# VH-VL binders against Uncharacterized protein B0228.1: the designs that were tried, part 6

Target 1, 207 residues: Uncharacterized protein B0228.1, of Caenorhabditis elegans (q09220)
Amino acid sequence: AVVTPSIENHKMENASVTISKVPISHRPRGFTAGSDSKKLAVQRFKLLISDFLSDAQLSKSIDVAAVGMHKGKSMDDILDDVYTRLRRTLSTKQISELAKAQKGLVEDLDEKSAKLVKARVKRMIVYSFDPAAEQIHKYATRPSMAFALIAETINERFVGSVKDLIRDVLTPKEYDIFRKHYHPHIFKLDNIGNNTEAVRTTTHETF

## First folded at step 10 (VH-VL; from f3 with heavy chain H98R, light chain K26N)

Design g3
Fold by ESMFold2, look of step 14:
Structure g3 (fold): chain C 207 residues (1-207), chain A 120 residues (1-120), chain B 108 residues (1-108)
Amino acid sequence: as target 1 above (207 residues)
Amino acid sequence: EVQLVQSGAEVKKPGESLRISCKGSGYSFTSYWISWVRQMPGKGLEWMGKIYPSDSYTNYSPSFQGQVTISADKSISTAYLQWSSLKASDTAMYYCARTEYDFLTGYDYWGQGTLVTVSS
Amino acid sequence: SYELTQPPSVSVSPGQTASITCSGDNLGDEYAHWYQQKPGQSPVLVIYQDSERPSGIPERFSGSNSGNTATLTISGTQAMDEADYYCQAWDSSSEAVVFGGGTKLTVL
């Protein structure tokens, strides 16, 4: 039997989904000459957010997030900081696309349910990233080391697990409606593989 | 309240060693990068390198790697720029400046500059 | 290494708008900062994070950054704005600090 986690519970358990995480005791490796950890971190975030944000918007959002993580801010505060700066750079087209997605969500669900769906999605993102943010704060001695730690944490398995948690926190109807209006242009909600692929790679790594 | 105070002007001969200093006050010295910036007479600003005093990590411009040593003594909130053997071409104004996050924040406070003159 | 290019000089009449450019590959992917330097003085930060103004900097100073170009704009230019101006960014590949070559603003 599969149990859907409650919205108030930050610790999520799902028997069909596993989340890779950075071991607490593992110290970060030093940087090599010629590495571009920030560009790698940007590419890793694209696995989740699609091409909706420009490279410039995403690159600068990651700068703001890296500072917040280095300072030990909560993931909620980090997301607020990112949004506060990012919203000033959105194009008319991007604003229109977000408004269209929101309107469609409200029409198919109603205003209260649409707000709750978006809140649950945000909560899963916060839940998924909070442990990584805590480890970045602990291990990033210098601010720019956060980029390498972000890139190492946000791999295809991690992103796939976030997408699976979003599916699991919503009813099938809520998920289909959310996906209809947000995927693929605003969020990438399809995994490279299915849950079987994520489970196979997790089983390989549990030994 | 925040200040970066540099050591005084220097007149040196080629081949001599020199260490100049930059003392920070009014802020948490170990939480900010210190960069050294050269300005040759009548020329622009050239970044030489930076130090993160918390762990003494340094990063040098390729143009200055192996030419100078950047260091810090966090117990007295002071960063240093050092030459083992000065050249006449080292004649310039040298600034220190701080930034909290090198990829995000600007250099909000600068030292007053140290004029180094190297001539026979 | 990564290079930022500025025009060597810009001239404006008092009260007119001055525009100083700073060009570099994908500069819009990084935050750009601007410094004013008057003769015999240390540089002073006048714009940070593309478009933010430090406390004490007049509202006539503004900035933008997109694509390959950051721009410092001074809208009602005054004689006291005559100075050298430098842009600065961060190179993610080397983690180096990069300054532009500087622009001499002349107010006639």
Scores: ipSAE 0.802, ipTM 0.908, lowest interface PAE 0.8, mean pLDDT 86
Fold by ESMFold2, look of step 12:
Structure g3 (fold): chain C 207 residues (1-207), chain A 120 residues (1-120), chain B 108 residues (1-108)
Amino acid sequence: as target 1 above (207 residues)
Amino acid sequence: EVQLVQSGAEVKKPGESLRISCKGSGYSFTSYWISWVRQMPGKGLEWMGKIYPSDSYTNYSPSFQGQVTISADKSISTAYLQWSSLKASDTAMYYCARTEYDFLTGYDYWGQGTLVTVSS
Amino acid sequence: SYELTQPPSVSVSPGQTASITCSGDNLGDEYAHWYQQKPGQSPVLVIYQDSERPSGIPERFSGSNSGNTATLTISGTQAMDEADYYCQAWDSSSEAVVFGGGTKLTVL
């Protein structure tokens, strides 16, 4: 019933849900990154999206994603490629934590609703990142330029917009249940300003 | 079939210039990195540098920066390694090798090697 | 500056399992690749992306990579496996290609 935030999206129409094209910024060919663009991409992913994966798992997942983006693959295919390799490296603790989150989601929703919630979340991630992947394909003339472009794409504004879309495509109840079981350890669903403990921890380390 | 064919062995004197070549065939030359690798007699593999032929971007090992020039002519699918003034210490086998993604894929095809001998 | 360290030599008896290590800071954060080189020949890729075998490489070759160490493992080692073996990775800070110093595998 209620559309929040107020975002216009003329590409998709749903009377109860507003879907917006997420803005993205890319640098032109020859862009100069910092001293290590891949490490920056890893750091930004852990800060803004998830620290569930180890540095090694994330670094290698970003490698696979960068190749897919450079080749012009869809985000759906890129995520499949990443997971195909990543699943063999998950620890027993990580597997247990994912299973617990899924079990909790199913218990608080039925099995069908839990599947639909996860599918909608994935759809928003794909929808949001697909244009960025296209721009990376267009501008990353050398394969490793993808890392700088990925790092620049993973910024507070862009990631915040994706999180807002995820919130908006679920009912308030569905969102609260999904957040209860996945946030913050598996997925960081609040924007940095909404996560006081994460902000306080970062401030403590810098002081 | 994918092939990397290098130019023939060279016998040179110190101070002479030299350019050796690596011709790629059977694949999209501009979509693959070409690395040059030195192997001194009885020693291991040393990465010298690489070129991405699509935009001619080069990246050199610090040990070889300023010592050699890596280039490519994409119209004939050929990469080059060049010295302006050879030293006796440049005596070695030189390989070229390709990889599609330097951070992900291995060097799946190697040239046959070019032996460079530098002596009086 | 980033270095990959391998033992200079490894000796095994025929039929035994050979393990060749490759050590570097946070090597597990990058994909490791392995090359076999026999005397007078160009290197041949035998393991890529830590643990994958190219077409034509026998299944007795396997690999792993975690923490600071990648390992090439040859089970049921045969006389034809006697060769030099090199690991290789990518240094994200310099975008450099890095080879290990090489390991001579001797099958006695």
Scores: ipSAE 0.828, ipTM 0.917, lowest interface PAE 0.7, mean pLDDT 87
Fold by ESMFold2, look of step 17:
Structure g3 (fold): chain C 207 residues (1-207), chain A 120 residues (1-120), chain B 108 residues (1-108)
Amino acid sequence: as target 1 above (207 residues)
Amino acid sequence: EVQLVQSGAEVKKPGESLRISCKGSGYSFTSYWISWVRQMPGKGLEWMGKIYPSDSYTNYSPSFQGQVTISADKSISTAYLQWSSLKASDTAMYYCARTEYDFLTGYDYWGQGTLVTVSS
Amino acid sequence: SYELTQPPSVSVSPGQTASITCSGDNLGDEYAHWYQQKPGQSPVLVIYQDSERPSGIPERFSGSNSGNTATLTISGTQAMDEADYYCQAWDSSSEAVVFGGGTKLTVL
């Protein structure tokens, strides 16, 4: 019997089993002296996910995401809101780099396969972040409390789990081609920090 | 129709206490920040502080911390600005204004202002 | 503490383009908003989120924000545009609301 789980079943099962939910704690009223949760979120994004975007682009994207999460929007809608604003701010250099990556992906796969690869990557991100966004919605009593919760969500374990799911939802060939054109400048696909073995072992052995 | 209606003008002597009000209507009062803004005669806008009425969280400008008290009564959709002991230098126009998301949205509705005159 | 600096005054002839600047460290990392205030009136939001116009604000009002400087631009300036203009932003470190010192626009 050759029963291969569908991509949707694979992602849902992996996401629910292997992704450690970011603990949401109540924050003290106001900031601790010298603390800046939004700046921390920007720095963690650049370290773990991508340094392609400027601080200004990231800071404003996080603002839009925080509003969406506080309002209880779906992660799909939040990402669409962020992209709609962000694309207007991309430099000529950034647009060229994205176009080059897309062209390379299409040349090494084909137009349909390249579109599907990017859609599957987005789907893994959405399914991975939806539960965290719901926790933020539930517990952020004031809008700006979302920044600390977002910064806590962007950690080595969680981001590593998302990266593992992205590798699992693509064939090895698709992943190598996607990595070739997007890693590391547009999208960091390697895990950093001390050790992701626990997350990687759980996800990898399952699939 | 969204409105912020402030209490009337006040003429006071130094040392007296005062509380002025800002009543919101036509919107979900607890979902919006209320800021208080001072404008001294012939001068610019100065942010004094804000309150999130849902949980009464307040944040004050360092220049006004300890000088005024900001509060709200969400059962009547009203924010307050209060002095325990007025000074002549408190003579100014005081505005309330709302914003949904302090880091993202602008102050889209302002009260009409409350003129406070403190003189001996 | 975080400050926003505006020129105290700007003068233009009718029909000319007026530019009012607002400067602060890394102001481009946050959204800037602009308010118009005429004598005896409450401030009115004229630009929000760097460059968006509220309903009812004429197309001659536009805005930008990059680096350390946000700019309010009024093209084809009219006598009715004579007013004080304030920029406003949010300081992420303190969560404070910050207004610029204001700019008196004179149309002559």
Scores: ipSAE 0.833, ipTM 0.916, lowest interface PAE 0.7, mean pLDDT 87
Fold by ESMFold2 at other seeds, look of step 10:
Structure g3 (fold): chain C 207 residues (1-207), chain A 120 residues (1-120), chain B 108 residues (1-108)
Amino acid sequence: as target 1 above (207 residues)
Amino acid sequence: EVQLVQSGAEVKKPGESLRISCKGSGYSFTSYWISWVRQMPGKGLEWMGKIYPSDSYTNYSPSFQGQVTISADKSISTAYLQWSSLKASDTAMYYCARTEYDFLTGYDYWGQGTLVTVSS
Amino acid sequence: SYELTQPPSVSVSPGQTASITCSGDNLGDEYAHWYQQKPGQSPVLVIYQDSERPSGIPERFSGSNSGNTATLTISGTQAMDEADYYCQAWDSSSEAVVFGGGTKLTVL
């Protein structure tokens, strides 16, 4: 009931035959000597997360994520590790803003629907990032090389594809309500002219 | 039980070569960075450089680039610090220390130190 | 390029709280770690990842890191806490390990 047939047609985790969007097929490249790949990775994540997290919070979250990706942890476990550390650093303002967004989502939907909307958004984030995490695990021979691979993977086209998948997994009503309470301060959800970009999901991405 | 055991104290003359060692045990040697740290008499800790034994990648402090060579032999879980021509100013205590992720984890185990004395 | 500055010395009375600072540009963007070194001994990790204690380190040791400054705090300072203390971080630009200059803690 909460998931329409049109949304199911774009769900790549369990129905790949119906997905018209193609994951980005991209061979990672290293960056030049002397570049700051971690700072670049931080800037790339701001395209999706906005300035809700401070530079320090985001920088340290990316450290935790890079470790998880290098170790080959699942994206679900990586997100749990990041949140476990991040939550201890949230300001009272940030906590209040998250609570307000959640409360608004529940008021405009209902508690069960709000939970399902958030679960579907998380699932699309996991779906989008899993192939990148697998590439990082495969190719990052040293731990800090993960930053360069993260920065290369999380480009504007990839971010646009993540935003498109979030929009596609929700009904128009659910999306409008989620956007009302989370955009732009917590999530940047608007795209301009990039709805045709795709995200590669295969695990055998090679040279 | 994790241990880093360094080679014994050295007394050398200027111009001589030297290689000191740091043997790791009780852990996956190739999954941890090994850093070398100098401490001159009465002075603080100075990071010299590090090696990732898995791929032998090295990164040196600018102050030590070209002054020393850091290497590792994975088959015996040992890292090395080497001078081709010692100077009297190389007189110091030298520590090795390990960390799993250089950007995130601390140096949780240190060797006992190797005292190098260089004098005429 | 990246420098960590510590006061050369800090003196406290037994039972008082000691605070040792470590300053660097945007240090709060990196994890900071702290080491204790007693005369004739190797350094020992006492705080890692800004505020975490390794097993065996007393609860009186705590840490924080925000903005440009990390702080090691020792509450109820004891004579056995007399030592040199070093902060350490990672410089993302060069991937270098950076130690502070060290602080001699004296408990009188």
Scores: ipSAE 0.787, ipTM 0.905, lowest interface PAE 0.9, mean pLDDT 86

## First folded at step 15 (VH-VL)

Design r1 (from g3 with heavy chain G106A)
Fold by ESMFold2, look of step 15:
Structure r1 (fold): chain C 207 residues (1-207), chain A 120 residues (1-120), chain B 108 residues (1-108)
Amino acid sequence: as target 1 above (207 residues)
Amino acid sequence: EVQLVQSGAEVKKPGESLRISCKGSGYSFTSYWISWVRQMPGKGLEWMGKIYPSDSYTNYSPSFQGQVTISADKSISTAYLQWSSLKASDTAMYYCARTEYDFLTAYDYWGQGTLVTVSS
Amino acid sequence: SYELTQPPSVSVSPGQTASITCSGDNLGDEYAHWYQQKPGQSPVLVIYQDSERPSGIPERFSGSNSGNTATLTISGTQAMDEADYYCQAWDSSSEAVVFGGGTKLTVL
């Protein structure tokens, strides 16, 4: 990371400890009769990602991610694998919306700052998911167990922590501009159960 | 060179037991699912069940649950399909096939098939 | 349980385009694969992951999958393409493998 605020480290340490202690012998949600771990994982991702991706696109992206995690690939490589397949399925409307968001980010910040903002956001996503990927590689004895572990990881508290880390790694101005162009139509950046104003006030006081 | 080699054709009577085999070579046997697929004469492919040899986890089609046993011996890279008591309706061709990630990858290699004939 | 439906048969003239459909609820949410089987032979993979060709499969074979329907398309159909074709997918609710009922392609 270029900037490492203390709030960022505390939240990631908590997420790491929580994820790393899910034992393989425990039956995760979604492996009991009458449940569907993959469909649950899809619904859980929608807490972070808006309806920008279709159910088909998201379902297949989760398949690719699950394979990468089971194989022990780095989250950077996993995200690259997901995007490589996903980009071939994007509609012209989706491509246009991503281009518009990028253009707006560059116009409001400049090219260098826009690149740094996106890199920091990616870093927080990688950091948040790395512990889950490590646990899946270590403990999922079968490939499809990854779906239950993914769904367990992406609960409301985890999503809130990811959103907090994204806010904490950016200055208030950078965050407001990123949110303006990406929320809510690409990413859902609102925190559930946390006051956005309180979080912004806290980050202002610590900066 | 990846191969799945199945045991030879069987002619049996109703009520007899049978175990047929599928030996994998040229790949990491424990990293791939093995599925068994039935094809009755003149009919389509029917998935019977699968095994993940690494931990011996099995998943059966509801149509075949309790009718057959799928097992594997990873020390000799071999999967098995087994009946405790054959019926005439078990007359069919039986294939094994492998896939690495059942939700993502296809069955890229198939055995040559084992013809099982059950008649008086 | 989850079922994949294919037409029982499709007939085309040599050189024409054949289309074989495979229908299932939300099939576009899963990867679909296609197998060719000639009489007395094991199935052979011809399309995987909706639209990808394994090495050795001619470019005239292509595939798509969206909504409730996957489609295998054979352009410039040749007599040697006459075979049974099966689609296959994964059912996330049961983690089961599902094959379609099969389609006999006849090249008149």
Scores: ipSAE 0.793, ipTM 0.903, lowest interface PAE 0.8, mean pLDDT 86
Fold by ESMFold2, look of step 17:
Structure r1 (fold): chain C 207 residues (1-207), chain A 120 residues (1-120), chain B 108 residues (1-108)
Amino acid sequence: as target 1 above (207 residues)
Amino acid sequence: EVQLVQSGAEVKKPGESLRISCKGSGYSFTSYWISWVRQMPGKGLEWMGKIYPSDSYTNYSPSFQGQVTISADKSISTAYLQWSSLKASDTAMYYCARTEYDFLTAYDYWGQGTLVTVSS
Amino acid sequence: SYELTQPPSVSVSPGQTASITCSGDNLGDEYAHWYQQKPGQSPVLVIYQDSERPSGIPERFSGSNSGNTATLTISGTQAMDEADYYCQAWDSSSEAVVFGGGTKLTVL
């Protein structure tokens, strides 16, 4: 009989839990009575992760997340709690922008693949933040101490590692299509150092 | 059934000390903030400060910092508001109230109030 | 420090809609709660987390919070709604609890 070649199907391996863990200090450093660690967490989220949401939407989402982390909920449950409240507040413009991104993703991939891409992205976010949420639960004696720990977790190194995991869990084609429709407004996928490369021009340069 | 039961009305003279109490029952006392709220006759609600009984952390309104002491005994589920030297201007109704997550949840249960009268 | 400003009084006829405002810098970034207080009684929660009603509070009570202003709305106002109303929020910079000055609702 003739032998028909087959195409090997494989997926990118996930990074180890060790790579995704965030070290949490014995006590929150740099925060004292009267500091505004919640406002810092909002500002860091907007800088590193997404400026799609308003300050009010982010502030209230971080409140819900802080409660979940203090209670020891899984990151999956925390995200569900946040989404349940957040969806009520989305503007018609925000809904339209999300719909456009989803439509583009489906057109460039197909509906099944679009669902899988989004599920894998969510899985990497959950996987990466679960250990930080566990540390916050363990060390936040009072509920509002979670804000300082959240702000410390949202840093360039840690967020960069989550973005690297997202890239690694998708094929290059899937990543490029996801980035095309979601970056930078809905979800920032480039690290700060890469933005200059994306805007680079030689229009007026000599040699 | 959740309850906050406060100590009875007090009639005092200026310069006397006083400690009033707020006993919580029907819930996990150490998981809830207790705030003290003053209401002077005919006036509005004024937040005085709060305590987290789990670790006894206190936070005071600037208007009341140094004027009163807030404490708790978690073994008997009781919070306290204390003056070392009362003034006539301390005449007011004092409420305690609880909240689980002060940045998110409301004060859903209030004590019945303790009337403190300070006069000559 | 952070302050919440309410009108001292609001007056409505029975059946009309009452609107009580609570203003503070960026109040929409925090959850706002509302309490009703009748003479000689402890405050009672009527709206929490901007717009949610506790069990037992009539549907005519509603709330909103956006920008610098939270609003308590009572539709079809009844004589029994005559009371003082206080808004309350949390100040993230000091972790302090903040009450508004109160609004006396009169139903004539």
Scores: ipSAE 0.827, ipTM 0.915, lowest interface PAE 0.7, mean pLDDT 87
Fold by ESMFold2 at other seeds, look of step 15:
Formats: C-alpha cells, sequence, structure tokens
Structure r1 (fold): chain C 207 residues (1-207), chain A 120 residues (1-120), chain B 108 residues (1-108)
C-alpha cells in the first residue's frame, strides 16, 4: 500500500484538457467600456478555484502572474514568483490552516506519498496552464491585456478539466485523502456539473 | 545607464502650439510606459496620461483628455507631449517618467522636467 | 475618478517617527509606491510595491498597505528627510495612474 516516489514522470492523459487557442476575429469579444478584467479574474478564481486568499492577496498575485506570463516565463517560475511575494502576506490563521492540511496529508499517507501527491497535483496545474501562459505571452501586446486572457482562461470548463486531470493522476485513496485535507477551504476540488453523491459512490466503489 | 532627457524650458503666449520631448536611453524604450506628469507652481503631481511606445496605445487622465496629445517615435526613443493652443493655466513643470508594468512597478526614472511658461 | 488622499502636512522633531498616510477605496488591493521630492528636483522613488526599499534608500524608510490605507513611515527622522511625499497607485477599472495630493514633511 506504500507508494514509492518515481524517478520518471508518469504519462499524463492529454485528451481531457482542452484550452481554447482560436481567436474570434470575425466577431471579436473585446473589452466593454468600464470593464475591469483584473477584478473579474479575482472573482472567477474565488468562485472556481479557491476562496482561501483575500481579494488583496489574489489581486497582487494575479499582478505578479500577469507580468510573468507577459515575459514568457514558465508556469513553474511564475508560481515560484507568486508564492515568494504571497507568503509574506499570509495571516497566522492561513499559515496554521496550511500547516494543518499538510500534517493531515502526511499522517494519512506518510511523508513520501504526501510529497508525491503534491508534486503530481502541481505538475497537472503547470501542464494545464502552460499553454494559456504561452498564448498570453504571444498575444498580450501590453502587459495589462494579460488580465482579460487570465479571466477568460479561468472558466468552468477549463478549471473542471484541470480538476478531473488531478483526480486521474492520483489513486482513489490518494485523491480522497488529499480532498479530505484541502477541499473546499484551501482548494475547490468538486465540479459544479457533477452530482456529488453519484460521483462519490461511483468513483469509490468501482475500484 | 538609464536616462530620460527632456527638451528645454519654453516661454510661450496663449494660443500658441507647443511640443515638448522626452528621450529615453540605456534601456529598451518600447518595453516601458512613459507617463507625463504636470506640476503647477507650488502644487502637487498630476498624472496627465501615458503611452506604450511599442504600439502607441495611449491612456489619458479625464482631466486632460482632449487638451493634450501624447505620442512617441520609437525609432529615436522619444515621447512627446503636445498642445494645439496653450493657456496661461498651462504654466507648469512637466515631467516624463517610465515604468515597465504600470499595475506592478513604480516610476523608477524621471526626466529632469520641462518648465513651460505661458504669459501675456 | 479614483482619488488618493494624503494629509497636506506632517511635522516631526528630529529622531521621532513620521507617518504619512495615503487613503483610497480598496487601496490594499493594488501596489502602492512612494516618491520624495525636494525643492527644484524631480521625484525620487523611496518605497515601491507597498514595502520594498530601492537600493540607496535608508532602512529608516518603510511602508505598508492594507484595506484602504497605505502608510509611509520614517523612523529616526532626519533634517534631510524634509520634503514633499507622494503616494501612487494604479486603478484597475480605468488603468489610470493615480497620485496622492502630496504631504509636506517638516522636521523641526
Amino acid sequence: as target 1 above (207 residues)
Amino acid sequence: EVQLVQSGAEVKKPGESLRISCKGSGYSFTSYWISWVRQMPGKGLEWMGKIYPSDSYTNYSPSFQGQVTISADKSISTAYLQWSSLKASDTAMYYCARTEYDFLTAYDYWGQGTLVTVSS
Amino acid sequence: SYELTQPPSVSVSPGQTASITCSGDNLGDEYAHWYQQKPGQSPVLVIYQDSERPSGIPERFSGSNSGNTATLTISGTQAMDEADYYCQAWDSSSEAVVFGGGTKLTVL
């Protein structure tokens, strides 16, 4: 039952993640006068991904991410840049909640398996968002245009696909334990289109 | 060495046109916003507008929209501030300043200022 | 339009701590920057991104930004710190640059 760390990346199933690449040039979706793409990105992040961070923390994290994407940095580097700045702003409550989640993950899985689970989750996030970051680098003529593209990327279909990929890369036991300690306060793992009772029953019992 | 060098002081009469300049050197000119900032005698800093020289996109303060024109010639790394018809109330010091990412980075380099005097 | 409000003046004795506030709705959601301007000179950046100090700025300068208020703090204030101080932020709705009205710091 012990999961040993692999020196190789597991093959990922790419078929379940689709990122829109085609611009709508015939009928362009432009900015509306008075729109605020950054605030929209913050709102969508809180709705679909996580409400753990404050508006201020998210707004500034999105600023750092937008710069990294505009510069063409890898998603790994972007996440490192964001966390470097964000960690200085975490409250004692946020720090303790993150520590509690990590401790619970280690206790329920062991230290090696907990590290592997978190690495796989991070790899899926990087894999899923790298193409969007490349599109932002290519098409955001000005740095602040990245906010609209970020807000467009954070949608139910795309975020749902990332969540499904995270589930696929973990065993049912690993997923249930990760979800137990991180969902929903730190990271939202359920999809709006799923029947949670049916999903809970089907995914656990078919194994 | 990063520098923003502005054109010299101007003494003008009401109704005259004027263009002042801000030449950037020592950095990638098209990768930085240039803002123009007015400071009337004894008063504070007022943001007038900005230009992104790469694509010539401009954004003006509502207080200055339609009153000035901001432009750039990226072939000579120069931004401009223009009036078609000066007023006495345009008497002020005018600064240019650069920032790489306006939502994140500060205005780290400023020009020396151009004093514009509009009288009689 | 979005506005940043500063007190017109602040007076401190040498060696005391000066605090200059900058207020705007949800200012803590944006990065705040601070500039020092002495008579006849261009503004000089003293604090950026809420709390970062550029090279060459004494460590007695510090900054914070949360809620609706950013604060520039000068500990052990010296006569050379006498100047006008401006806060500056970015308005995400209009993408405009916004300066505060300025604060004249007097060291007596």
Scores: ipSAE 0.803, ipTM 0.906, lowest interface PAE 0.8, mean pLDDT 87
Fold by ESMFold2 at other seeds, look of step 17:
Structure r1 (fold): chain C 207 residues (1-207), chain A 120 residues (1-120), chain B 108 residues (1-108)
Amino acid sequence: as target 1 above (207 residues)
Amino acid sequence: EVQLVQSGAEVKKPGESLRISCKGSGYSFTSYWISWVRQMPGKGLEWMGKIYPSDSYTNYSPSFQGQVTISADKSISTAYLQWSSLKASDTAMYYCARTEYDFLTAYDYWGQGTLVTVSS
Amino acid sequence: SYELTQPPSVSVSPGQTASITCSGDNLGDEYAHWYQQKPGQSPVLVIYQDSERPSGIPERFSGSNSGNTATLTISGTQAMDEADYYCQAWDSSSEAVVFGGGTKLTVL
């Protein structure tokens, strides 16, 4: 429920406007996926965001998130609820990989700067997803309707805009160090499919 | 105190209609799914279907689709299970049970059951 | 369609550990719940969300769920634990509620 002022710049508002366009009553454009919206959300998360978590971990995390969104909880509270349950299921290998990434971030930045970088990344995720969560609360009359809306929200354009916003709120040095330790296994920071379908080859020869 | 109170036992003949009820109290009735569960004599629990009373959305097990009607009257916090034409094979105990989020939460409260006997 | 398979019966001696399995494709991707039913009674929740114990359920009841199998475990089994036990999950493709076929636990 508490929102901090650090996410209110016009760059954040550009991403916020994009997020607020979540259709509730239609099949998403460009889909040919089956009718299982929860499995689709898991598949899209793994493709676009991270394959660090197992299908079981993601499926149950999405369950917790869907409940929070239906209840109208803030994205901060939803993420806390998800992490509280998820951390009980992390493997020794997953815990070690997270610890290694954190240690590397601290060594390359220092402890205070590493905390601030992670806080800003979390703030951008919250800022980007809060409007979609509010729309889900407002329009999902039954709890399971949230799964389709979550799957629709996790698309190339939206996820790409969140990644761009994360890059914009960090200095180039901070971003390169964060990427070095988290990308691609823990958090995918490159956009997928930027060379496919309706892309145009550009050659710039201005001299 | 949360309660689900079901209507009393029924003795019927094949071809007769029947509606049994499940009244919820002590909680926000429209915020919880109500499921109906059949248990034939000596057999296990069979999920028949559910209703979300807020919007009357129903979802039926394929085994029971077209065999029964599930409905609710949210003004009196009551769910119903209804047959238009009973068969002898409908002889069973019928339970109602509630859950808040069917993909996450369990059926924490059950009705006492309604015994339906269908015999010639 | 999606089914949850339980052994029809499990027999243990008093004081021993009973294990009741519930198998379904990718059951570990969903939360599993367990119910106890004694003759002439409504089912009673004994384990929810894979491994959580409701207030009033003895500590000897525990649960797990991973891969294709959820397991209800009763340590130090007592005569009063003799009952039918059902697992239950949710099918995301149909949004249906699914119960296992039930397991009769006998304490000899």
Scores: ipSAE 0.817, ipTM 0.910, lowest interface PAE 0.7, mean pLDDT 87

